Miniprotein binders against Peptidase M20 domain-containing protein C757.05c. Designs and how they scored, part 9

Target 1, 375 residues: Peptidase M20 domain-containing protein C757.05c, of Schizosaccharomyces pombe (o74916)
Amino acid sequence: GPLNFGYLSWGQHSILEQDSVQLISHQSLLPAGDNLISLHKSLVEIESLGGNEVNVSDFLKSYLESKGLTVELQRVSSNPTVRDNVYAYLGSQRNTKVVLTSHIDTVNPFLPYYIEGDKIHGRGSCDAKSSVAAQIFAMLELMSEGKVQEGDLSLLFVVGEEIDGIGMKTVANKLNADWEVAIFGEPTENKLGVGHKGNFRFDVYAHGKACHSGYPQEGFSAIEFLLRQCVKLMDTDLPKSKLLGPSTINIGTIEGGAAANILAAEAKAEVFIRVAEDIETIRDIAEDLFDTEHSEIKVIQYSPPQYLDYDIPGMDTVVLAYATDIPYLSDRKMKIYLFGPGSIREAHGPNEYVTFSQLFEGLNGYKRMVMYNLR

## First folded at step 2 (miniprotein)

Design g03 (from tA with R60E I63F E75V E79V)
Fold by ESMFold2-Fast, scan of step 2:
Structure g03 (fold): chain B 375 residues (1-375), chain A 89 residues (1-89)
Amino acid sequence: as target 1 above (375 residues)
Amino acid sequence: DKVTIKVEYNGETFEYTFETPEEAIERIKELLEEIAERGAKEVTIEVTSEDPEELRRLAEEIFEALYKLGYKSVVIRVVGNKVTITAKK
């Protein structure tokens, strides 16, 4: 018939081929700046492993200025390499109602750009240069359509998200720009992130007095004390979230004692709580149970739950299991969204990709989110 | 800079030759709208040009037009001086 076997269907390779046709990684897309796909290609082809983002920052400055935007490079560090955040807006108004923001650093190792069927492969093709490209074209299309003016929308691209968040930390402390709405780009399969639970991990050390187990009145069991306090914790109703569900408690390890016939002088437990709501109240409960005459608590991790806005009509939602730069701006009174093309399941691996459809759907999603917040 | 475009849908084949890529892009967008209105669920477009950069520009413009018309599965293949684009709803 007029259609050959060997063509790829949505998201899949054809199992039948009449001809051995190869896709060309560098020749099927336009030069940088002409469209969404060519910009994405240019970004992915620029190696920007964490710590070495200077080339992608410089590219973005030149590209965005060529499109009529005012662009600032915010110095994050100069040694051993120059690292700059990129902040872009219309005209002279640095404060905008909405900011579209994503990170421009990628994880090791670098993977080359290539196309295979409907999939665009390369390191950062999904996490998060897909979001960067889609956010840029959302702004460019809204500008072209006359739908955004000076003070409405800005772009913020940060370094170091995959390492220590240094880029966004520098924004929070030194950029001196304010927004009413921030839209963070990360692979969410083009669904609105609703949030994720926080982490409260601590160790408990319990102290007793060893003695013969047949005469327990002569000593005090660290193990019995620790077990009873752990049971009290597990039986405690912790704060719950309607959005994220219940807080969960795990006693990951428990150890102590010397022998079955000796009261334990020392015992230890490792406790991990996934926090849905009110981490301060949960810490108070833990300190009341474990910071006692017979025990001490050592905090290992303490991070509150992250709640996001997801009130955009007609957009699907998803609960997230990964960390973002959002916590560095969470103390500000603003709406925070998380949304972007691709799947986090494909990120960080050897076969990282985003699809053509996901990029265009992401672009449309960002345009919808911006317009909703400017209504 | 002559561009030849071949379009296949519903068992029919049409061939067009254009003097410029700009003329080709304008006319193909109109043709794709007509094809979508006729309810075609699958379309194959073959573009031939001596200029590899013109081929890539045409492929991307055609891809965007197809996607906006509701063809959510679009595959681009390049072999020599020919680009084949297959789109499905």
Scores: ipSAE 0.000, ipTM 0.252, lowest interface PAE 16.7, mean pLDDT 82

Design m02 (from m4g with M13L R17Y S23V T25E K27R)
Fold by ESMFold2-Fast, scan of step 2:
Structure m02 (fold): chain B 375 residues (1-375), chain A 82 residues (1-82)
Amino acid sequence: as target 1 above (375 residues)
Amino acid sequence: SPEALKEIARKILELAYELGAKVVEVRFENGEIHIEIELDGKKITLRITGDTLEIETDDPEIAKKIAELIKEILEEAKKELS
């Protein structure tokens, strides 16, 4: 069983504590960047606001090369500033079975690194430099343990996720590297993301023929037609997902007509469907109901649901409500996971943080995910 | 001093990582730091105040190394004051 080792007492503790802080500021127990916490600190202290990532890309190239990795800087843009994605692997084999990937840009404003209790604060401390640091040490520890070899695992760190996805778009179009598995790092509270519903937004315009409401046979009501078609839509069983739940229909607005005693010549509805599964079938249903002799549909948004892999034994799952760089690689035939330390709820705000426990659990999670996919 | 305790916690966590330990919990309460880590499947619990360090573990060698490292930091700080 656990043994109580003992108690250590040291004199005038209040004075010793004050000097301990000063001493520690001059000397680290471990060299900077030689452990998970020191690497995370180094990354967070480097300002890398979207568009100005050059310093963090250069740091990562130097750091990863110092650890024996082959590193490529993929130029995304040169003006107004240099922007590089970082791609690292063992030896000469550029294609690897698994890639660990995260973004290195942060949102405005920059916030300084500091520790308060169990929380490590700073811009990007959570989103997503927590994932970057944990993924790097997953690679380094697996290398040290002899558990990965050339062709097994790579690291990919991209610019511009928080703005327009330019980094990952450049990867998708120009990196010319292939993987069977991609593990995306984002704050998921160390749970596997299962996916999120898609968005299908459209406007319906219905056309009738005005006439005296006492003689409705002389005209055609656009309002009556639109209401009947909307009711049919609301009564239709849409595709559903065991993971994401049911597809939902919201008719956000409905308007039309001129007066109570006149059949409506025109009517309009705005429709928003949260798509759990099979957006093409849902579109076909909408077109059958609304693309008719008396109405047309105008599509405003058409985005399919994103489903992720979460088949790793013993890991918790979560449904996500935020966008990632995953869509830029979603057309490739590969397994895609989303997992990382910290909470997205703490990201982008003035008090962004990740906890020590979350960083270490994230590291262990990435090691587990990599080894499972190399089994 | 809360700042001194936080920095000590940071160095202990860096050491835990160097030893390949998993961090289970870090808690700051009532002027104390509580750290629970797992190394090679063994639980190690650290309780730190301004004047005491308690270590509970199934591995006396690791406990001794952790205690000696923390003591070295505090003794070096004491020398600076003299």
Scores: ipSAE 0.011, ipTM 0.377, lowest interface PAE 9.2, mean pLDDT 81

Design m03 (from m4g with M13L E14R T25V K27E E29R)
Fold by ESMFold2-Fast, scan of step 2:
Formats: sequence, C-alpha cells, structure tokens
Structure m03 (fold): chain B 375 residues (1-375), chain A 82 residues (1-82)
Amino acid sequence: as target 1 above (375 residues)
Amino acid sequence: SPEALKEIARKILRLARELGAKSVVVEFRNGEIHIEIELDGKKITLRITGDTLEIETDDPEIAKKIAELIKEILEEAKKELS
C-alpha cells in the first residue's frame, strides 16, 4: 500500500563518527511481555475487590522478587480470607528516604480489562492500579539507570483503602519502617494534591414510644425528633478552610416508623460530612445534637482533612474532594505528596478507564518526584 | 553522543513492545537511526536523522498516535540525558 508519513523535529543530536551497523532486537532490551502496559494489564486482570486481595498481593511479591527486590508480605488478616500488604526495597535496608505507596483493592463490581482507542478499561485500571504500575516502573527504571541505591526508595502496596483503611492502619501500627517522604498514588490527573477533605460518617438511632397518632400525648415520635435534629445540623455553620473550601453535609438515608396512624418508636439516619477543617468541633456538634436522651450516635468513619506537600517545581496542583489513606501516617514527621494518573471522576463507575498517555506521564511524574526528594 | 542515540532507541523499543508490536528492529547507520515496527498488522518505519524524525506508515491515525508518544519519549530522554 502507499506510505503516509509524519514529520517531527527536536534539538541537536550526536552524530556517529564512522559508518556503523548494529541490529538490536526488542527481546535483547526488554523481557517478553515485561513493560508498563503489560504489568498494568496483569494487575487489572487479577480481581482484587476489597477483602479478596490475596491473588494480587501474591502476584506482586513474585513479580517484584523477580526484579531483584527484597519483598515482605505483612499479614493484615487471615479470616475469612488472607489479606497482605506488600513492602519492597533494595537489599537489607528496610528504612528508606522515599516510599512510593498505593492501594491494591478495588470497589465492586469487577469490570473486565479491554482497550478502546486510547482508553484502557477495567475495574482498578484507574483507581488505583494505574498508580501501582507507574510506581513500580518508576522504581525499576531508576534502578536500571543507577539513580537509586539501598536505603533510597521503597514500594508499599496496601489492602482495604476503599472500605476501612485496614491495610494502612496495620502499616502505621506494626510495619516498623520509617521514611522521610511518602508519595501516595491516587487518580489526580497527574497533578500534585494540595490537600483533601476529611470524612466524618455516622449513623443516628432515635428512640420514641409508639401510640395511636390521634393521641400523640401518650407517646413520643422518633421520626419527628430525628427530623428536627437533622434540620438543626443542616442549619449549622461548620468550620471551613481557605484552601479546601466549606465542609458539606449529606443526610444519605432516613427511615423509620410502621404506619401513618402510629407514632414511630424507632428511626435511623445515615450522615456523611466532608470535613474541610476542624473535625473535632464537627464531632462535638454532632454529639450535642445526636447523643441525647432520645438518640445515640454510631461513628462509622472519622478521618481529618489533610494538607499536603506540593513544593515540586513545574508540577501542576489540584484540590481533591475525596479521602485517602494519608491520615493514618499524618502523625509522622515526613513530607507527604499525592499524585497519580487518571481522573477520580472515572473511578467507581461502570466505565472506569485510564489512558496510555496518562500512564506514561504518571511514570515520568513519579520518577521526577523521587529524584527531587533524593537531591 | 552514541549513548544518547542508544537511549532514544531503547525508549522507542520499550514503547513499541508496550503497544503490542510483533517485531521491532533498530539499525544504526551513517549517523542515522532506522526503526521498523509491525503493529496491528501494519508496518511503521521511523528514521531519525540529526534533529528530524520521519514516520512512514499506511495508517495516518496510527502515525499521529505514534508521533505523539515518540515526542513524549524524546522529551523524557532529553530530560534524563541532560
């Protein structure tokens, strides 16, 4: 067929001094199937829904050991299934100046791997196996280039981020490894996170006394009580941040009662607050409203807002509207960055994807961040 | 330098494999780099001469995509070799 061609130019290149011919096969430079895209594919094809991460942890241990890294599996739980965090480093020095870290669990449902145009689809293809693959190849390329030594860089992949943070909680309490810099991977569109809002999720249970609705003086409505307290919460000014904006309140569910002609004996609400600042004051407000003679509060999630490091020259920044595992390490004296390929807006949905260009840019970004912190 | 040219070739070979190429051949000749790739049943020929890159293929959409990815590799190689 006819040949079509494109033209591209760049800066000065060195010229070979004499005529020479050297043939190089692709197999002589790279092992068959061992590249960023094939690693990402392998990770996405391994189902790792929260609670079922054992196969991806085992894969990562074998893969990273095959690349010459020392690998530890940290047991998080054994029942009903085995769950392991993966920690990898060079040689015998467990403490490193920089750690690259991401989660390996995904949300339900599992979605198969497939490519359509420039998009790589699959559950976890974006959140967060894109970050995992890019971080691994950042390590491998820096090793190959002689730019990292024992004690410089490690990899940490954790279970359970999408549910309760159990993987990173286990790291914080039991791994006994220290770092000066942590680089967390999440879909940030390859921009440095400046911070993210915290999460305060709680359930409220209200208690009343059933009676005939025509004689309400004989009882107490749990529904009426709960509704009035919820309105007071929604009308309360919550602490705000100049960097992260306002805290937001969502009453996600409300339920109760038995029939229109009976005062409700029981009612329940699920409340989710995105915390911009001062989670302790917000908790006090919630306890004042809902920990009463007629109601009790059950805290489901309590994670403060996080302010991050974004001091790397030439990298774009972004404010994030979602929570991460960062709070579990926030008490440590270290720099914390958040950066990764893909968009969180494409995560958790039925069409989750990351692009080829985002994966390569993410790889480049992690290499840049590591080298900056090792300068 | 010869090392700079080899590094560019390595990055292009890596990209070709990552895109699922069946074959990639790199030839250094007379101060030029010639690369031949078979991707999705199509032949793609690249020629690097001094400050220029020529891409020859039967598919203009593949040519545009490969040019974009190669531009990224060249910028990365310059950054690493500086």
Scores: ipSAE 0.000, ipTM 0.188, lowest interface PAE 18.1, mean pLDDT 80

Design m04 (from m4g with E7R M13F E14R S23Y T25E K27R)
Fold by ESMFold2-Fast, scan of step 2:
Structure m04 (fold): chain B 375 residues (1-375), chain A 82 residues (1-82)
Amino acid sequence: as target 1 above (375 residues)
Amino acid sequence: SPEALKRIARKIFRLARELGAKYVEVRFENGEIHIEIELDGKKITLRITGDTLEIETDDPEIAKKIAELIKEILEEAKKELS
């Protein structure tokens, strides 16, 4: 039969029971990071929780220099810890037509690297060290294939995306490098982001007058007022987008009052709206409901929806509902893409993972996007 | 079952191709499972004998990952065969 073409027969039960592995090498050892999977492992095993990225920045500088790239560490901060962005390119040309960019910080808590089936687990394995590893190997393979030259392609890895965007803010203000195309890496399930909803986050403070609940005419309930206005907001049809879908409303917290028998003098709600379209109309609705004689609104975040480039033939598209570093470069006249392996739904959780398939598909996707923009 | 064995082989072939392999052979002989994978001119040979998994490779890191994946595939198949 086809014995030499992957024919698998019945195995003995005892053969599969022991958890024992022996590694035998007959030739010189290859360095860590020689392939996509070993680079990804090296990155994930280096803890880089937000604020403590120094070790991964130093690793990337040494690794990329070992591959023949010119590497700059851009100091973002020194206190309480050293934090550096990593910028890499060919030769002496700092300005490139295309930049591949991702963040290297991760959220708490750290989770160890391990493999289970086709899944690679670990903190940052998906968000966003999958993108980092895939982007690096896209560059390295395009270099080895002779498809990129000085001025064509660079790599930019930034700190602090998960907290305040300080890394990319520092790039925008101080790096002094120009690109025509930026390709942002984030978990998009290897689909081109068409855009993401904007964020309108605000706090509402409602004011009443405390009194005995049996004599409500002597006071005014801040809680009753706030609840009624929140219900009106939730019942309001907000602007929607054909590309991004509906705007969504979340009352994240609501608090107030002192006791069941006392009218509440004060109440507060935290409101988060994911904005699909027309943030100005949504603001007007919120102000009409919450900027009254009995309440005031405090805006915490106000960012309009972002529309991205997705004009690459044959690539699937997706609408995203999370924040990125894209807004810090959105004032520049350049094409901006968002694409990367893994699912954002698995990020930040206790079981964060990326699959082997997603990692290799991501590499191929970045190569395709770079070549399309260098055509 | 024949279906479970085909599933194991398919999963091994898929993972080998995801790693860039153009050749993979899985065979059972003399109570042993032999797996041979070729990655861009380099051969990785895995041998499962009794309670031991032995790997011969030029790249210890990628071989370790392949060994972990093969072990998990075999454990999954064992659950399906029970």
Scores: ipSAE 0.000, ipTM 0.246, lowest interface PAE 14.7, mean pLDDT 80

Design m05 (from m4g with K6E R10E M13K R17E T52V E56R K64R E68R K71L E75Y)
Fold by ESMFold2-Fast, scan of step 2:
Structure m05 (fold): chain B 375 residues (1-375), chain A 82 residues (1-82)
Amino acid sequence: as target 1 above (375 residues)
Amino acid sequence: SPEALEEIAEKIKELAEELGAKSVTVKFENGEIHIEIELDGKKITLRITGDVLEIRTDDPEIARKIARLILEILYEAKKELS
């Protein structure tokens, strides 16, 4: 096909005339953060590895205050380093109808900011400083257009998502602010997340009585019992979701017995169910099959499916396979959306990037989502 | 601003016509300027996003020439705004 010639970036690397492009950028660049790309660059260039987010929190407070927003730093921890969530809104009304929220921490290692072709590289350039920058400019553009007022929209940026969710846990327990709609930023390729299946993992331990296999009436096979119960589970129609598809069953391991000529006294299976709907009914089925006079069940993981709102006209949807901070707010009576620029496939890797198109599409997507929920 | 983007788009159209382009199409999509030019039997596509200009063409010399002219237009536009 035709050769992709590439790009020119004012004040950054260029494939044409680096020095002249840099000179133009030095003479023509607006103050840091005056546009979407400059804000994204500023955020990515500030190292904010999990546990060390203080510099990006301080930057966001100063930046958002300079744009006329009221900003609160919510202390999450002070030792070994200060860690603050950032909460910003118009005027004095802390409760807003809509909140745009993303995390500001990144995974190790730090990667420097650079541009190559249509791609902006750097740690957090995709996950999730792309969402942070796009959400901030959605707010700023809607303010400039007179489309949001006090009580309509807020920004919430949290620490610690990539480690243990400590930032959002602190929000859930101590921020004391309420919203009707939360829009979470994560790399979804600018598609609305519809939800993800839940996890139900358990171990089954079956007990029998060893005896000579030629005289099976003298004993009871733990293996035969366990296999028959596993087959019954696999033949059971589990609850399914129109949106997330069927629940799936995997018998990940099965072990037991001593020899071919001895009935097995003990057997064990590890079972993993991806839950599309109604985790409690699935647990009842498992307990009915495996909590018996010949077996017991040990629950290892038990998390229900997460369903998100995706009712925004004209926006594509996607089923997600990764964890977010959404569970910490899922008990609240509110609409929850998940949307953001970039691909999760490029996150956490050595070549993390977001494209210029994805950033601008993300900005427009957040504006659309906010306005739809303020209608 | 939207007005500045429209001014830049108009200057790029004028430049393409001056260079003898057979067609020039400008679209505003997702806060970006997308431009398609047919010049000397070749198709050239341009994308302007924030502070970045992306050029796609099968002719690197034409791309460099057009990029330099567009940078001059962008520089003059920003200079007038400051």
Scores: ipSAE 0.000, ipTM 0.267, lowest interface PAE 11.6, mean pLDDT 80

Design m06 (from m4g with K6E R10E M13K R17E T52Y E54T E56R K64R E68W K71R E75F)
Fold by ESMFold2-Fast, scan of step 2:
Structure m06 (fold): chain B 375 residues (1-375), chain A 82 residues (1-82)
Amino acid sequence: as target 1 above (375 residues)
Amino acid sequence: SPEALEEIAEKIKELAEELGAKSVTVKFENGEIHIEIELDGKKITLRITGDYLTIRTDDPEIARKIAWLIREILFEAKKELS
């Protein structure tokens, strides 16, 4: 048959869906020199290591206001440095149906911006300033195309995700803005996250009574008790998720005792469970086994699994192995998506990068997700 | 101005060369810019008229990349002509 050609109509709001390709039209209303790549470069070149995000927050406020958005800086902390979340929307309607959100802090050390072939290197170039830039241009393009109005779409950029989640915690408790849909940006290789397992980490301290090992009836072994309870835990069928798979148990460390010929008076184990489903039932199992007359539990980490929305037609899905700011909004009755350019495998390392293709695909993905949820 | 159209054409030629194009043909007719690019055996045709850019190609990925890069060139030229 004849060759099929894709079409893009500049300024005519044309999208050709029959070709399984969405081409974007642009209008001269957007300032010259503003493009996805130059914005991404500006963001990456501004150092924003966790705790020192003030310059990137100030840049985003100025940039977004220059594009006609109403922008609020939400104070998270003032000392030793000012830390602000950035919230932007059209006109005067603070509540929007959809919010695009990403974190603006990066892990240390800072790495300079540079391009090598198809790769854009720099700290935060992937995690998560790729998502920030793509989300901003999704909004700017939709504004230019007349496809969003007051109450439809907002942008939320938060501090402190890589440390303690303080930015999103401050949003959850004090921003006083409501959404029906939140689209979180993180490196997912431009695939919809379906969810990630939770974490239940605890220490077990077991107590016995020392005595001569040849006369064990005179004492009680903390080590024997702890080992038997750990074996029972490892042999227990934990709740499973059809989507996330099985929960996993790891006894990371075990220690105790004084000598081979002495019953142990004390023993300790560190336990890490990756939770696929029903963290409360798993905790009950652990407490039944380890919160006894001979032992107690010290909880170190307790975070439930996160299940996300991935109902957008034609988009690939992925199960995630890392934590996000999503738990801080998970108590709200809203749809939550996770999607963004780049690979988490390239994040936090010395060679962090995102590709040009991944940035453009990310932008197109966010536009698709927004329009689907505004349908 | 005629100088602005020449500047747009030159920047598009530079873009095509950066993408590894074997040939670039640019024509100015009736206030329109017509560009034909050959890249990796594929033909890409661009037409720029006022606020409108039409891209014809058998490769949608190249169309998207070119559209994003040309947007900056067109907006910068319009700003200079304001």
Scores: ipSAE 0.000, ipTM 0.199, lowest interface PAE 16.4, mean pLDDT 80

Design m07 (from m4g with T25V H34F E36Y T45I R47L E54R)
Fold by ESMFold2-Fast, scan of step 2:
Structure m07 (fold): chain B 375 residues (1-375), chain A 82 residues (1-82)
Amino acid sequence: as target 1 above (375 residues)
Amino acid sequence: SPEALKEIARKIMELARELGAKSVVVKFENGEIFIYIELDGKKIILLITGDTLRIETDDPEIAKKIAELIKEILEEAKKELS
């Protein structure tokens, strides 16, 4: 038969049965004590598409203050809407040894909260409100257990990660708070990120001279030139990393010419390199091959690889292939971890979800990471 | 309290065994309790967080019976705490 769900609370003995996926309104919050699942639900039900995060920032300020934390809203922008980062800590000590940080904005379109099987669906349910909820409860549980005090741990939730990183850029330049350890939340399937490759994306435009293909000495083929240079790139040994593996080359598109009997006057290729190490050396190689008398290169993306800390005993590790806010803090002298519930493969799509077990395992992981760094 | 939740979990486990459960798994994490029960080839997941209980099942009739019994256990536990 179909998979059904029920919720029962101590203060209200009512059970909700569901044998199919249904939208759950924010007014149907469980009549229960404050817990990880109800916080996650509240966060997911508040729309916070990039550029429109004001309601979730306001919710977090009120919620965290109600739990005894000191909370600051850092203004990122005021027009067309107010956008605030949220920074929370114990007492009056703004600098803490460890900060737990995640983004609170989501990608378009908004998707409503609903439960199906062991999966909790909704925009941001995985990326990254799963991390936000788990990090908050890590803080709250460690406080209740007497394991953290003023100066040990803070929470930082930022806007605009999914668009341009404006929230974390504002933190880097203007928050004036220092940490020894930052733990970034993103969907890593509750594994420690060891690092991620950089991105070097560029377009190549090659120029030739059209002529009758039976008399090729009268012209110059842009296609032949471009193909030969692309083969040279593909045959080049690119820098590799012991940790991140080899740099990879993908020629995503190639186009040009007019007809089989005409030498091509123009040709274009789009090239995407996942950079394991030494992005500047790879750029030099590309410029040597493609910035010539017969071609030019247009750089579209140029982002170096990131290397992270993963020295926590007993935790699994993973190499990641996606961008984060980490680069904006990478010049600081601190340890940086990346860890969070859910899979990035389920993020940004129409069926975004996180599982109940992933949320609880994420909470346990953040507590473990914080305690290890406070040892 | 964490001790009250563990006692509630023990009573639920005992109930499952009395009902003829083939397999029972319990995980205790940060005051939260995850329980998996296999009864007559049916899968039942119970998740206790604070004062909230979630039941996930592929059999609505079994879910109703288990929910009624859990309600009785929770009401008894409330009496002990008051």
Scores: ipSAE 0.000, ipTM 0.237, lowest interface PAE 12.8, mean pLDDT 80

Design m08 (from m4g with T25R K27R H34W E36L T45Y R47V E54F)
Fold by ESMFold2-Fast, scan of step 2:
Structure m08 (fold): chain B 375 residues (1-375), chain A 82 residues (1-82)
Amino acid sequence: as target 1 above (375 residues)
Amino acid sequence: SPEALKEIARKIMELARELGAKSVRVRFENGEIWILIELDGKKIYLVITGDTLFIETDDPEIAKKIAELIKEILEEAKKELS
């Protein structure tokens, strides 16, 4: 016909069955002067690169207090810059049944906010300020609808997810708040995460003895040793998971030596393993290969895989190839969900974006997840 | 109904063309309508979900005018189906 509609899925929903239509715009047609898109814009326009989150934390405290929430800033660090987690709830009850949580730091470089077509661009527009904005409006709408009371729902926004997890580590050890359900926001294309692989990152330092390459029996090549051990690692069948798939190995960098005609006295490799299952066995394999008379291993990151809850009826599921802050709460007896707007494939790059529809679908998804867990 | 959503989108597209829009794009997904209008060198984004109309544009005057016109279309569509 004259209208170009793609492949459509039609529900029983009719906008004409509703009693009223609510109009919301960027400049706000409502007296409150506020909406989901305006909040998201404000968050994205505030630069919050890892280590420099103070302005977004301060903004969130003021914003959430203006909406009638009790807000705590949890100090994570003071030097060189103040870094605060934001924890918000109704009234005086700090422990809530459900917490909605996301990170507020972004990766470098900062990218400006702009709109092109249906896409909202900017650093953190997808990862994870889309989740932050959607989670805030889920709480605000549930409050206005009288569907949440003191003790039902809280918001937790953390610093440092993209670097070292320091924000959530500080929560785990020092916030002293308990929940039965945590809903983590990350770009999952508005699908429930079933789990994500863990991270095992380490550096290998190999030591040899320099000599003339024409007489290799007089020395020992650190490069040859390291290359052979790396090949053995890459040829090793690592533990795999039915749910998460295979563990993957990446030798990200390799360097060493002085010249083509000199056996290398020193060599270094950086190794990153995405762990599907049994991180202890993978570490044993790495230590057997690299903790030797000719080399040592320095562990940089050691995070086990996470298996998540996805028992919400009617919501699609996805297996994730990236790690989150979830491991820092995994020892607690709680349900953990992972869900959020946008695609991780668009995060961290120069063209990071989220769509308008993904933001609204995310808001609706968080409301559904909260109400299901309060049933 | 699905037919009602298509009729609303058709009327919004007609309105945009009458106002001199250079282009109008419409997408239906998961019971929602999102619309992008290019008018007078400006972009206007609309999302209709449930009983809510969301509008995003850099021009508050255009936003108010378009919102009022679209509200009239939704009211007329509601009468027609009743």
Scores: ipSAE 0.000, ipTM 0.313, lowest interface PAE 12.2, mean pLDDT 81

